# VH-VL binders against Uncharacterized protein C28H8.2, part 2

Target 1, 141 residues: Uncharacterized protein C28H8.2, of Caenorhabditis elegans (q09243)
Amino acid sequence: ANFISDPRSMFPKMVRTKNAFHFLQYFMGTFRRMFRNKTEMIEHFNYYDDQVKGTDCHIQEELDFARFKSYFDRYTRTHYNPEIRIIFAIMTKDSSHMTVEFHVTSQSWFGFEDHFHMIIRAVNDENVGWGVRYLSMAFNC

## First folded at step 4 (VH-VL; framework fv_bepranemab)

Design g23 (from c5 with heavy chain S98G, light chain K35E)
Fold by ESMFold2-Fast, scan of step 4:
Structure g23 (fold): chain C 141 residues (1-141), chain A 119 residues (1-119), chain B 112 residues (1-112)
Amino acid sequence: as target 1 above (141 residues)
Amino acid sequence: EVQLQESGPGLVKPSETLSLTCTVSGGSFSGYYIAWIRQPPGKGLEWMGTISYSGSTNYNTAVQSRVTISVDTSKNQFSLKLSSVTAADTAVYYCARGPYYDILTFDYWGQGTMVTVSS
Amino acid sequence: DIVMTQTPLSLSVTPGQPASISCRSSQSLEHSDGETYLEWYLQKPGQSPQLLIYEVSKRFSGVPDRFSGSGSGTDFTLKISRVEAEDVGVYYCMQGIYLPLTFGQGTKLEIK
């Protein structure tokens, strides 16, 4: 089975962290490493809620988890040396919600630098910890 | 306190599969990863691969075609299998633990298990 | 693969004198989170490696103040302000960010 393309065939989800700082480090670390290892991509996807929704400025319909996995699979096949930076982060005082904007850069196989912005809204679930509920991606928008 | 203990056969014949086990005790297991690192006699350290609590693995490309790391969370045990061994695989094999928040930091190491590949 | 190069390969130090070990990476280990994932490990004779320093300059729990790490980008240094007999062994630097994880070739520290 292709666990990258089919969310129903993925490994059982790892228990996530309830600590916001740890969540960001795990999220960014797995994101960096997933460009070289598809197992790290599966672990990165563990930090997303099953019901995650979002947008891409080039696509008019709402995106679901399967569409995001497909995008990241394609992107990681054509790019290397990723760098991910926090542009903005804010958390509610009760540590229940967090919004983060990332700037991602990488090198394409054609030898040029590529970049995009990514905004997440994450929710701290009482039982499983932080998970991404909303993802917005902007490639040259 | 956290303890890691390696176990294995000690001697393996060329072309066979080496199987090693690492048992973790004394600490919470959730949120950690385990790595396998080897050291040939008189030489330096070589990272072989890492596995998370959820079973996600990363392998050194130099051994990726021959190595498999797995986890049994019910026993707190991790295994390394290395197929088609040669004399070049003779080494002390260590397992080491790292917390996710420090990403790829090996804070606790097992005692190491010597493996000799010989006919 | 990131190549980690240590100098010197061996050094002998009189007890109480300082020691310095250099580590160079083939590309920058600086990351967008503001951290640099460079670590130092010590392997005493007949023992497993032990973590001394992580993120370039942070001492692991129980590591004496006489150990310090510094550096940025591709060039890193481990310093021991006053070498003691218990410091003998092989020191390894490691980059902890790019896969595969890679170690330097090691520096053997001996007492004169």
Scores: ipSAE 0.000, ipTM 0.488, lowest interface PAE 19.2, mean pLDDT 81

Design g26 (from c5 with heavy chain P99G, light chain H31Y)
Fold by ESMFold2-Fast, scan of step 4:
Structure g26 (fold): chain C 141 residues (1-141), chain A 119 residues (1-119), chain B 112 residues (1-112)
Amino acid sequence: as target 1 above (141 residues)
Amino acid sequence: EVQLQESGPGLVKPSETLSLTCTVSGGSFSGYYIAWIRQPPGKGLEWMGTISYSGSTNYNTAVQSRVTISVDTSKNQFSLKLSSVTAADTAVYYCARSGYYDILTFDYWGQGTMVTVSS
Amino acid sequence: DIVMTQTPLSLSVTPGQPASISCRSSQSLEYSDGKTYLEWYLQKPGQSPQLLIYEVSKRFSGVPDRFSGSGSGTDFTLKISRVEAEDVGVYYCMQGIYLPLTFGQGTKLEIK
C-alpha cells in the first residue's frame, strides 16, 4: 500500500526490537497525522529513548532536522540501493497543528534490518510555532 | 509444529468480492509474516501480498487497488479480500509463512484452496 | 518488476541420472548485506510448493544433499545429482528482495 492510515502501533515496536526497521521495510507508504497540540503528538508516538535490550546497540536522537538529513545522506551513500528510498517529511501547518509525514518508497521487501533502528520523536518547545525536532537512526544494530 | 489452513467459498460471481481466511496453529506468529500466493490453473505462482503480525502490509502492484490483507490476532487468522473479481482471478490460493528476523523464505505453506470465478 | 527466467521449461530424466535447471534474473539479487536472495521451490503434483534452497545454496531442513544450488548476481543453477521418482514436479526459482516478489515460470521434471 501507498498509504498507512494508523502508523502509531509501528513506532513503539520499531524501538523495542532488535530488527525494528524490518517492519517498515515490508510496506510502501506514506502515513500522515495532524496533531491538535503537543500532548497529542507526544502520546501518538509513545516512544522510549532507551538502549535496545540484549544488543550492543544504543538508540540515539538528533535534535536537529539538518543533522538527521546529513545522517540519512551518509547512510544512503554507504548502503546505496536505488530500489530503497526512505523519505521523512516534517510539515508544520500552523502554531496549533503539525503534520508529520513519513514516506517509504521501496521496491525491496528486505531492508536495513541489521543496521537500522528508527526513532521518531516529536517535541516542540517553541512558543510561536510547531515543529518536529528530531528523527534518529541507530546504525550497526 | 506450525500449520496453515486456507478456507473460502470455492465459487465467486464476477464483480463480487472474494474473501479467504488462513488459520494458523501450532506456533507463534510473532517474528513471522504471512503471504498470499495464487496459482491459476496450469500456470505459475504469483505473490499477492504479505502481512506482519502487527498488521503491516505489502501488496503486488498488479492487484494493489483491489486487495486487502488483514490479521485477527485473537483468532490466529489472516484474511485476503479481493474486490471486483473476474475470470482472471480463478486460481488456487495459498497462504505461506515467512520469517523476518533471520531467514526471509516461505518455509511453510497451507494446502491451498481453489477459487473459481464464474456465472 | 524483476523478471525471473527459467530454462529449460521441461526435462525428462532417467532415474539415477543428474538434472540441472537454470534461473536468470533481470537484475542482480545481491543485497548490500552481501547476501543473495534467491530461493528454489518444488511443487509435486497435486501438492503445495515446498522450500528446497534459500540464499542461493543453503538447503532447507530435511532436503536431501543430492540437491544443490549455486550462482551469483543474475545467474543461478539448481542441480540434482541423481534424480529419484519422488523428485517429479515443477521447480520454481524466486527472488526474495524486490517488490513485487517474483517467481520464474517453472520447470517441469518428469521421469522417462
Scores: ipSAE 0.000, ipTM 0.513, lowest interface PAE 15.5, mean pLDDT 67

Design g33 (from c5 with heavy chain S52Y)
Fold by ESMFold2-Fast, scan of step 4:
Structure g33 (fold): chain C 141 residues (1-141), chain A 119 residues (1-119), chain B 112 residues (1-112)
Amino acid sequence: as target 1 above (141 residues)
Amino acid sequence: EVQLQESGPGLVKPSETLSLTCTVSGGSFSGYYIAWIRQPPGKGLEWMGTIYYSGSTNYNTAVQSRVTISVDTSKNQFSLKLSSVTAADTAVYYCARSPYYDILTFDYWGQGTMVTVSS
Amino acid sequence: DIVMTQTPLSLSVTPGQPASISCRSSQSLEHSDGKTYLEWYLQKPGQSPQLLIYEVSKRFSGVPDRFSGSGSGTDFTLKISRVEAEDVGVYYCMQGIYLPLTFGQGTKLEIK
């Protein structure tokens, strides 16, 4: 058992923010810091809905939360110096839904720069705040 | 249950290119690293290179100029090509899987395929 | 390249007795994430290598409790508390942190 997949290593979810700007700051900040800090990775995962679904263009299966945790656990062990930036962001007028495309770059410890695009759809729950409901990742596709 | 199976020519002449394939069944190889590791008769293990399912590769510098690893995701197949072979390339060649959630831990190995380089 | 050195290169053990194999790396295998990427593999005669231990001390699925790994930094040990006939083969340590990936030269375990 690895850190993220071990149930005893999981922390209870914290209340998320209802402010879209703070959500993006926290999401991106925890993403950057999680490459060398497993506590930041757990905090980053707090910004996902438990029922989050998504895709990766090179994975034939639909990804669920457990698969995303394994995915990022693996990725953060083989890469360093992440940069994440917003390509576009759109929010509904009522601040209930947000779609954001990120461009992520990092250095592989295998000696090359890696990059991918990531699209999230997030929903602002009135009780707990913003959470990712859908995540799509594209590596060279 | 994941199974890996290597296939190749068995006999290759010096100076030719060796071509091997590894087929993954019982599960998708997507989200894994696949490595090629060889073992000359009576000797130890030598890592040749690794490929991620996206096509990104890393090679052992000792063979870097001669080796190419590629993937065909539609067939769940990985290929190793080694050019300009010599008798020193005679070995059992294995493919092995590293799961997505573990860093470079080879949890499943193929049965190996023997390659003899001889005139 | 990280050099992995195993000692002894061979050992013969009476069934039921313990065995110990050492592995030394030329540089620390500790990563900044707090993990150490040292693995042990067993190759039984005529078979493919199989994973025994990963991250220094974690047993892979199906590996008996008689196998244990320990160590830190550059010095690592694989112990078998009670050797059984099925344990014969060549044991390899491997570092999984630095490219190129490197194996020790192997330790052959035989039954007396």
Scores: ipSAE 0.000, ipTM 0.535, lowest interface PAE 13.2, mean pLDDT 82

Design g36 (from c5 with heavy chain S52R D102E)
Fold by ESMFold2-Fast, scan of step 4:
Structure g36 (fold): chain C 141 residues (1-141), chain A 119 residues (1-119), chain B 112 residues (1-112)
Amino acid sequence: as target 1 above (141 residues)
Amino acid sequence: EVQLQESGPGLVKPSETLSLTCTVSGGSFSGYYIAWIRQPPGKGLEWMGTIRYSGSTNYNTAVQSRVTISVDTSKNQFSLKLSSVTAADTAVYYCARSPYYEILTFDYWGQGTMVTVSS
Amino acid sequence: DIVMTQTPLSLSVTPGQPASISCRSSQSLEHSDGKTYLEWYLQKPGQSPQLLIYEVSKRFSGVPDRFSGSGSGTDFTLKISRVEAEDVGVYYCMQGIYLPLTFGQGTKLEIK
């Protein structure tokens, strides 16, 4: 895995920031904007109960740049009406590292309701601010 | 390598329920769809329905009142049940895979299982 | 339902000669992403269908380069530049964009 916030990132318009809350808002907004359907999304900061975090999800391996690009390029072309919610967010006391799990729901072009969990590990670099270091997707939730 | 294998009874009586199983093996199974497609003897292909590993389904309207597709994720098994069968349901039944991050393209197919509806 | 119409329904070709199969859809298969979701499958005698072409013109892994797909909107063509004995079977086009998913009637390719 590598930083996906570098110049080759799938989030080329990501604004580097020192504020973790602003980073999460930007990340969620950028993810939403990658979808072609312009239906307005609701951003939820509610977490689900423990059953959602413990769902029987099949976890994808950590995504490098090429795999991330492949998954999201195809996913955003074939799905619409995405909703993204934070399940949990844990940040170190020194604000150097953060782990966030998102629950994403969307609808496939064929009308299937689809959902997955997305786990990121972000680091707060002194030069670029918050950036995603690792990304993993868990399906079948 | 991903492989699909269908199994079922082969012979079903009119008005009964047809039950078939597709077992998926090999590789990582995150994010794919399984479809059931049938072919009556000497005829073309008909899509029956598709299920995601999460359990979400779509059915062909021609059979939707009679068809149920389900998944047992612990066994990587997908099942098709078709109720109130008639001679028109006599066909080879295939399961086929479509990857999650791809469009619905049936890249791997099972060998097919012949089902005859006869008294 | 989208109706997929193939022509011809059967053809017989001398080995080494080209073959061409047409597929017409009752409405456009172009998705809002700018891609067109038309696929071609081959069913060899006694075997399961196998994917040849997806997204109109992209060859699936392992498919020989003598197979090519083309077309747009509602009119599509599968071409085999030089037919070989192993190409015998029934060819189906499929639209992968609208539910229910629909196939053409099939085109039977035979060697003379």
Scores: ipSAE 0.005, ipTM 0.567, lowest interface PAE 10.5, mean pLDDT 75

Design g4 (from c5 with heavy chain A35S T50Y)
Fold by ESMFold2-Fast, scan of step 4:
Structure g4 (fold): chain C 141 residues (1-141), chain A 119 residues (1-119), chain B 112 residues (1-112)
Amino acid sequence: as target 1 above (141 residues)
Amino acid sequence: EVQLQESGPGLVKPSETLSLTCTVSGGSFSGYYISWIRQPPGKGLEWMGYISYSGSTNYNTAVQSRVTISVDTSKNQFSLKLSSVTAADTAVYYCARSPYYDILTFDYWGQGTMVTVSS
Amino acid sequence: DIVMTQTPLSLSVTPGQPASISCRSSQSLEHSDGKTYLEWYLQKPGQSPQLLIYEVSKRFSGVPDRFSGSGSGTDFTLKISRVEAEDVGVYYCMQGIYLPLTFGQGTKLEIK
């Protein structure tokens, strides 16, 4: 196969963190840039959603990096006890692009359990390293 | 303590569909994957596939066309369906757990359930 | 698919003596992250397999220090420094780097 499906081998140091919010901060912090729109993403990846073997959940939001960071900062201030599961992870053999799908479970300050699903598509550019091409979040999934 | 238990019919006729269930109890259900692994009598171990809590699957290409793994999160149950069975599918079937940070290491196993394919 | 080959297929040892089991993979198990994803499992008679060693040489929780793993690339060894009666069973190596996951044929350890 052209892909390697092993989140442990893709992210050995990051996956081993025991704090899901710290993992997501670290993971997002490794990216030097986020591409501006979906069209730019498609032009670079040559890889489409029909190749992703993830959950059959509906994707509810597509985010740019600034909106994600703002949302994530607010979310982490109102939730605790996070757990992260890597639902799907795939990287091309040449390490040129990857898709990672996370499921995050946490407890709200208001006493209920929250879940969200996050899909990240990234590309490794020789000049700048890994950059996020696509970021989406889904709830109730 | 984490415990996995397999259950199934024991005997299945050739050409029929085998259906097995793995029930997970104790500990957290979050943050792990469940694999199905089988062992024919007197033979070695064969990995069949895995599923995450959210339903993402990956299957061994040797059985991919015949196998389906699913999850019922409300019951903490994982199921394996294997269609068009033959005598070669006679085996002890195990479910095994992998933690979220190391999905390919089997830290806990069920007791196994024997399935015989015979007329 | 990666083929895992174990030698010997059967081994008889007197209690207190050492035992050594070899495992060879058809291609390197070293990932670009610098880690090698090779595991050892023990299946005692009538029981389910249990994890002994992961990442070539790391003992799983509760595994006695008489068990040790070593190797790199395609050649790996499991050693038991002083075999005890409770160590009887079939030992399997497994590669955890590529799908499908594959196991060796197994090595049966018996007491003389």
Scores: ipSAE 0.000, ipTM 0.501, lowest interface PAE 17.5, mean pLDDT 73

Design g40 (from c5 with heavy chain I34W S56R)
Fold by ESMFold2-Fast, scan of step 4:
Structure g40 (fold): chain C 141 residues (1-141), chain A 119 residues (1-119), chain B 112 residues (1-112)
Amino acid sequence: as target 1 above (141 residues)
Amino acid sequence: EVQLQESGPGLVKPSETLSLTCTVSGGSFSGYYWAWIRQPPGKGLEWMGTISYSGRTNYNTAVQSRVTISVDTSKNQFSLKLSSVTAADTAVYYCARSPYYDILTFDYWGQGTMVTVSS
Amino acid sequence: DIVMTQTPLSLSVTPGQPASISCRSSQSLEHSDGKTYLEWYLQKPGQSPQLLIYEVSKRFSGVPDRFSGSGSGTDFTLKISRVEAEDVGVYYCMQGIYLPLTFGQGTKLEIK
């Protein structure tokens, strides 16, 4: 299963920034905006490597990009007013790898404030710049 | 028991803006998503867009540039405006509720209102 | 957009006989939460659509036991164990997971 409804999904890999601060700024900005509509959500997905893998604490199998797209599609339909904050960010000395933990909060249409932790491992590709290679989500874990 | 009722003009001229309103009664307006779905004569169902009770919208990309959905929480109403209409917009327009707290689905529908785009 | 394809497009059944309608999606409708967001709607002649089945196999309130849904991933089936006159209409499958929300083209059920 994959996302194929947006023309951007058919284009060559987009060149991103090689600056770690700019990457985090763009990643968090597009994360907030993806709650607006599908086009903004696809923009956020540009900051992920095509082969991104990861986990959700409630799911035993490893998740691929298509599964994360599905998750965010559902999450953005059921939540509004997102906030994303950096808990910590650690970068290797050569600026090739970065691990970042985010705390995400949002308001649920079910009448409560929702939150979860998200850890990304990002790689600075020499040709295209920073992209998320691994994503781990901890929702009520 | 929740009821949805569509209202609006039955005839709209080409190039003008279609305006429809759905009134919700018999149930809570808050905590739900509210949708517009249309059906051209002899054709299938097409989702147009969904709005939360707080005004957050999602639109079908096929009509995104022409459609606006809005809410009036004081009246338990939500409305569809579709600009630059053509004969292709002739359809029965339905409003529907999506509860989501259990399922992502349209559990209750209005009766539908026929809109004809003609000079 | 996710394309929902229904077969057959029309079906004529003698009362009391079973009916089966297929729905296929262009990609998996399974969510990472383990649920699959596939719904079936019935539109009786001159009436609004009504929800029959949600999450592939769960009957909506008031829907008779003769209706059942099954399937996984991209391939889904709606079965009516013994068709009654009141079951006449157009059946639509819908995926409720990806935007834009999309319906199948419909299957018309008629009585012989």
Scores: ipSAE 0.000, ipTM 0.500, lowest interface PAE 13.1, mean pLDDT 82

Design g41 (from c5 with heavy chain S56Y, light chain L99F)
Fold by ESMFold2-Fast, scan of step 4:
Structure g41 (fold): chain C 141 residues (1-141), chain A 119 residues (1-119), chain B 112 residues (1-112)
Amino acid sequence: as target 1 above (141 residues)
Amino acid sequence: EVQLQESGPGLVKPSETLSLTCTVSGGSFSGYYIAWIRQPPGKGLEWMGTISYSGYTNYNTAVQSRVTISVDTSKNQFSLKLSSVTAADTAVYYCARSPYYDILTFDYWGQGTMVTVSS
Amino acid sequence: DIVMTQTPLSLSVTPGQPASISCRSSQSLEHSDGKTYLEWYLQKPGQSPQLLIYEVSKRFSGVPDRFSGSGSGTDFTLKISRVEAEDVGVYYCMQGIYFPLTFGQGTKLEIK
């Protein structure tokens, strides 16, 4: 029973930005705020392509969007006080592709600080703007 | 030019805690994991655990209850603590580097430090 | 845990002759990404292990082309086309797909 994984209950995707700086600002901002409420989490998910794929180092198979939504839903229920920082960001000269590594820290409800690295590859779609096409997570790996 | 160097006490008494340090120089380790791998005399290699620059750890289940790996990025140092040691923990202990993108590939190793557990 | 089994445990080779070492895993080492996470390491006497081959067949930087790796699934082979004196030591295979990471028991290569 997970509201955000039920396709009937999802809000329609909002139009994204075509500006790379605004994309990173909104992506990181919604990431920080989604630990406080579900509306911000739904907004954060709007920055992902519906066909997004990726990996988690503990999972043997490639992950799809539904799996990432489940991970973030679980993670935000067990952690608080997130910090997200850019380690590196590289964008193609034509502003069509961007690769960003993030370092994320947060506090667990069980009294320890968690860290993980998150790498995204984002593509600037001509109609809807920047969206994450690939997400790799290194969480306890 | 990347160099890893282990240091530690050489001799530890049974039931005590073994503490080892790995110092990294000559390159950035922010995109790398550091692993601890040991080798008992005359035997093969045993992976003990890895830690990322950000502090994420994975431990071998065989030693998970006794082992702690930590990082101090300001000193470029990684440490291994192994509690309640016995004679079976006598080994050469290595630290080794693996990149985030191929986290399971150990491309550079320290020289190793011999630890003997004896009374 | 994945068990890695090497054969032979030891071999002696005349310089210039070929050598072949086998490694068998208890489960397939192929990942869903299409890559196979099998590596070969060499430990020369009194030295630390060094990476020779990763992803079954890819040579690490600086490794001579006389070293080659092959295999798939659960069966892997390391070949040295012409053994040199500097190649003596213990060779280990390792699986890098499942935690805990596991090594084979090692194969000792000696010169006759």
Scores: ipSAE 0.000, ipTM 0.492, lowest interface PAE 18.5, mean pLDDT 81

Design g43 (from c5 with heavy chain G31D, light chain K35E)
Fold by ESMFold2-Fast, scan of step 4:
Parts: structure tokens; sequence; C-alpha cells
Structure g43 (fold): chain C 141 residues (1-141), chain A 119 residues (1-119), chain B 112 residues (1-112)
């Protein structure tokens, strides 16, 4: 199983890496590729669910893909070897719907720590394959 | 358009705690950082500290032991508390917005509120 | 702390004449990413400061093109090509790279 057929194989790297920003960029790029064609089956995954139970995220917006990426790039990039950590990830998928949630922290050169929650929802259309239908970014998570 | 408005007591006695509020209107809290910057009469600008919407703070080391900045999301308000005030804390206090989390650039400022420390 | 030094501390200019303000930092403001984090602010009499220039030379939205910033390392200049009455006030440089954030002492610009 590779990343496409079993995204769980990716989570140990994402959770353990200091450079989660690059993994998130790669992951987002991979999802965009998957949205052009039918993808292999992605199974349900629930990581750290018990530890993040009760997590409260504020200020969510529905965003188109380009605006979501602009927010992502702005708030997760720093000028001094940015450190971004994925606190948890939740994935739910069936034949027609997929939801991926990331709870992320980032630290700036000035020592600011920002917490944010990203949600990606996709729908599998009969003729074209997976397409993103919902993107959001929430802060104060 | 984003607007910031400071409010405070105007007069504070020496040794007491100064409490100021910055109210933000228009725009989302999650898209920026709020800084407090003060200006003693006839003098220049002093950065005091900055807070993110999530409550993460940076403080000027000169006031770090006395200053606390906080956010109340239910009221769209940011607060500055400065303890053990002296005459040297007499100044106009501004809140200002930065849209960048890794570079502080103050693109919009409140009107400022004058605080006098006197008996 | 980074010390920001402005010269001159005051100048008087006839309308239409150019003005030049210098700012020097006690150490380089150039970061390893190749960018330099120096900003210029204007405080008009009785008003709050307003952003003019960020990242040395980038003009903030709505700022007239008669304002320009330049410099590198530790030595920076703000120029006004043709001073107008509304340009009166105190100009401050600021470094946005090291904590604590620090401002210059200010330069007062007056019209003759």
Amino acid sequence: as target 1 above (141 residues)
Amino acid sequence: EVQLQESGPGLVKPSETLSLTCTVSGGSFSDYYIAWIRQPPGKGLEWMGTISYSGSTNYNTAVQSRVTISVDTSKNQFSLKLSSVTAADTAVYYCARSPYYDILTFDYWGQGTMVTVSS
Amino acid sequence: DIVMTQTPLSLSVTPGQPASISCRSSQSLEHSDGETYLEWYLQKPGQSPQLLIYEVSKRFSGVPDRFSGSGSGTDFTLKISRVEAEDVGVYYCMQGIYLPLTFGQGTKLEIK
C-alpha cells in the first residue's frame, strides 16, 4: 500500500516530522492530483481521536481552493526555518465522500504559536472523479 | 474596513494596575495580530507587546514582568494590563494590527488613549 | 536591543522641494531569506501613526508615489520627491526582525 491506497502509511511521517509544512504542501498537492481522476480506495482513519476530544475551534470560513491555499501559505510560512506540527489528523472516506481534518500548530521566528484547524471535504462525481466541495480554516484551536 | 478603538481610565494612581481595552470592528480576528504601542508625551514610540487571536503573546523585555495582554473573543476585544505603574508609564497607548504572523507590520492603528499616572 | 538612529531629527522644507530622512540600525536587518524588515511610519500632528513603507522599499496601499524607500544592511533612506503640506509630521523607522521591536527617535518634517 502506498499513500494513495492507504493514507495511514503517511501519518507516522507527518506526525514525527519537524517539517510538517512541507508535508502539508505535498499532501495538498497530492489531494489536488487525486481530485482530477478516480482515486484508489482511501480507508477510514482516526488518529489521536481520544486525545483531541473536546477540542474547540473558532472562526471557520468556507473557502475556494485558491483562497484556502493563500491562507494556508500565509499563516504556516515563516522566514526562519518554520516549525509546523500536526497535532492530530482525522480522515473519513467512503465511495462518494471524503473528509480530512488537520489540527495544526505553527511557530514564528518571534515565538508566536498559532493553532488552526483545516477541513477538506471532497465528493466523488460519477464521470470526473474526486472534487473538492468544501475547504475551511479555523483559528484558536 | 478594519477599525480599532482604545479605551481606558485616563488617570491611574502610582503603584496601581493600568487596564486598557482595544475593540476591533470590521474584519476577522483570525486574520491578524494586535500590538500595543505607547508614546510618552513629546517622545517616540515604544512597542509593548503583540497577541495573536489564539492568545499567543510576545512582550517587550523592558515591561515583561508587569505586562499582560489578553483577548476576549466574545466581545471582539484585546486588553492590556500593566501593573505597578509609575509616572514613567504616562503615555498615549495605541493598539495596532499586523496581518503577518512572522513579520510585524502595523497597517492600521487605533486613535490612541491618553493615560496619566498621577496622584 | 537593536538601536535605530534617525538623522536629521528635524528639517524644514519649502513646498515642492525634496526631503530625505536617514535611518541606521546597530546591526544588519537583512535576514538569511534575503529580505530586509525595515518599515517607515508617519505621524501627522494630533493623529495616530500610519504605515508608509514596508520591507525597505514597498509602498503601502494608498501611499503616494512621491514617497520612496531604499537601503540595505544597516543604512536606510526615506525620500519625498516633492513635499506637500499634508506631509507634515514625525517620521519613524522601525525594525521588524528582532525582539523587542524598536523604533527610531523620529524626524520632524515642517513646511516653511
Scores: ipSAE 0.000, ipTM 0.510, lowest interface PAE 15.9, mean pLDDT 70

Design g45 (from c5 with heavy chain G31Y, light chain K35E)
Fold by ESMFold2-Fast, scan of step 4:
Structure g45 (fold): chain C 141 residues (1-141), chain A 119 residues (1-119), chain B 112 residues (1-112)
Amino acid sequence: as target 1 above (141 residues)
Amino acid sequence: EVQLQESGPGLVKPSETLSLTCTVSGGSFSYYYIAWIRQPPGKGLEWMGTISYSGSTNYNTAVQSRVTISVDTSKNQFSLKLSSVTAADTAVYYCARSPYYDILTFDYWGQGTMVTVSS
Amino acid sequence: DIVMTQTPLSLSVTPGQPASISCRSSQSLEHSDGETYLEWYLQKPGQSPQLLIYEVSKRFSGVPDRFSGSGSGTDFTLKISRVEAEDVGVYYCMQGIYLPLTFGQGTKLEIK
């Protein structure tokens, strides 16, 4: 599937939730570094915590394949909402794929509070090669 | 098989708060959304609100000042509270599941619970 | 609020004959993703509503192929090719995209 290099291109000019947009840019940076190694991922999540300090946001971590499948099924339906979901499909060198879903709830759109949701994880299983597992992260604001 | 079951009082007095519970079984509730939909006797369907597993809510503006929907993740239970009830709130109340966040499709419904507002 | 208008409000059909129900929305239900989020529900007497059709024309699991949905923009139709006794009830269209979510007023289908 095609790599999306800049998530800003997915938001129309008329969509304006600047705080959510800035956090999304930061998460995309963290996501790219996460695929290099786990140590860098941990350090970058610490930076994110610092950025949301003093807000009502928190990180909720879940590891759950059924939830990943639910998000993947929605991706397959090609649903797009500029302020609510961004889905990336990433191919690995052995033709495995991984989906990354960002869920952004706009404070101004339908009256929602900011809510960020990220599903990320690709793992290499020694017996079968690259596979897909996921780590669901919800950022509730 | 996914099942939803509503429970609550059959009778509520005017000006009091109506409290209903929806219990979900036969599936993971972490990846779906629960809505409350009511139907006055002999009338059509009215959406009241929806809640996610994380507690994010959307309410119908017609009832927004009186309605609160919440979730108890430890019990797989979703509750609806409606304050300052009047005879106009007499209805069958349903909970229904949507597997999608922002485009709601109600694929499974509870059996409904009748609520009568009367002195 | 999006207004959903159904016609007719009631119809009676002989078993085996076709039935057609129309639903009109006050504005387009077409989403920027190219899908249209219109759904049809059936409420049998004394029962809760059940999903028949989603995204205008897609049948929900277990729904017989004699049910079909069609339409675009603001005008939608539910058709039953051969009505059976088990199809008796009130049919509702719903738009699932704009808040508040809104239903049509219902169409009652009866057997002669």
Scores: ipSAE 0.000, ipTM 0.506, lowest interface PAE 17.2, mean pLDDT 67

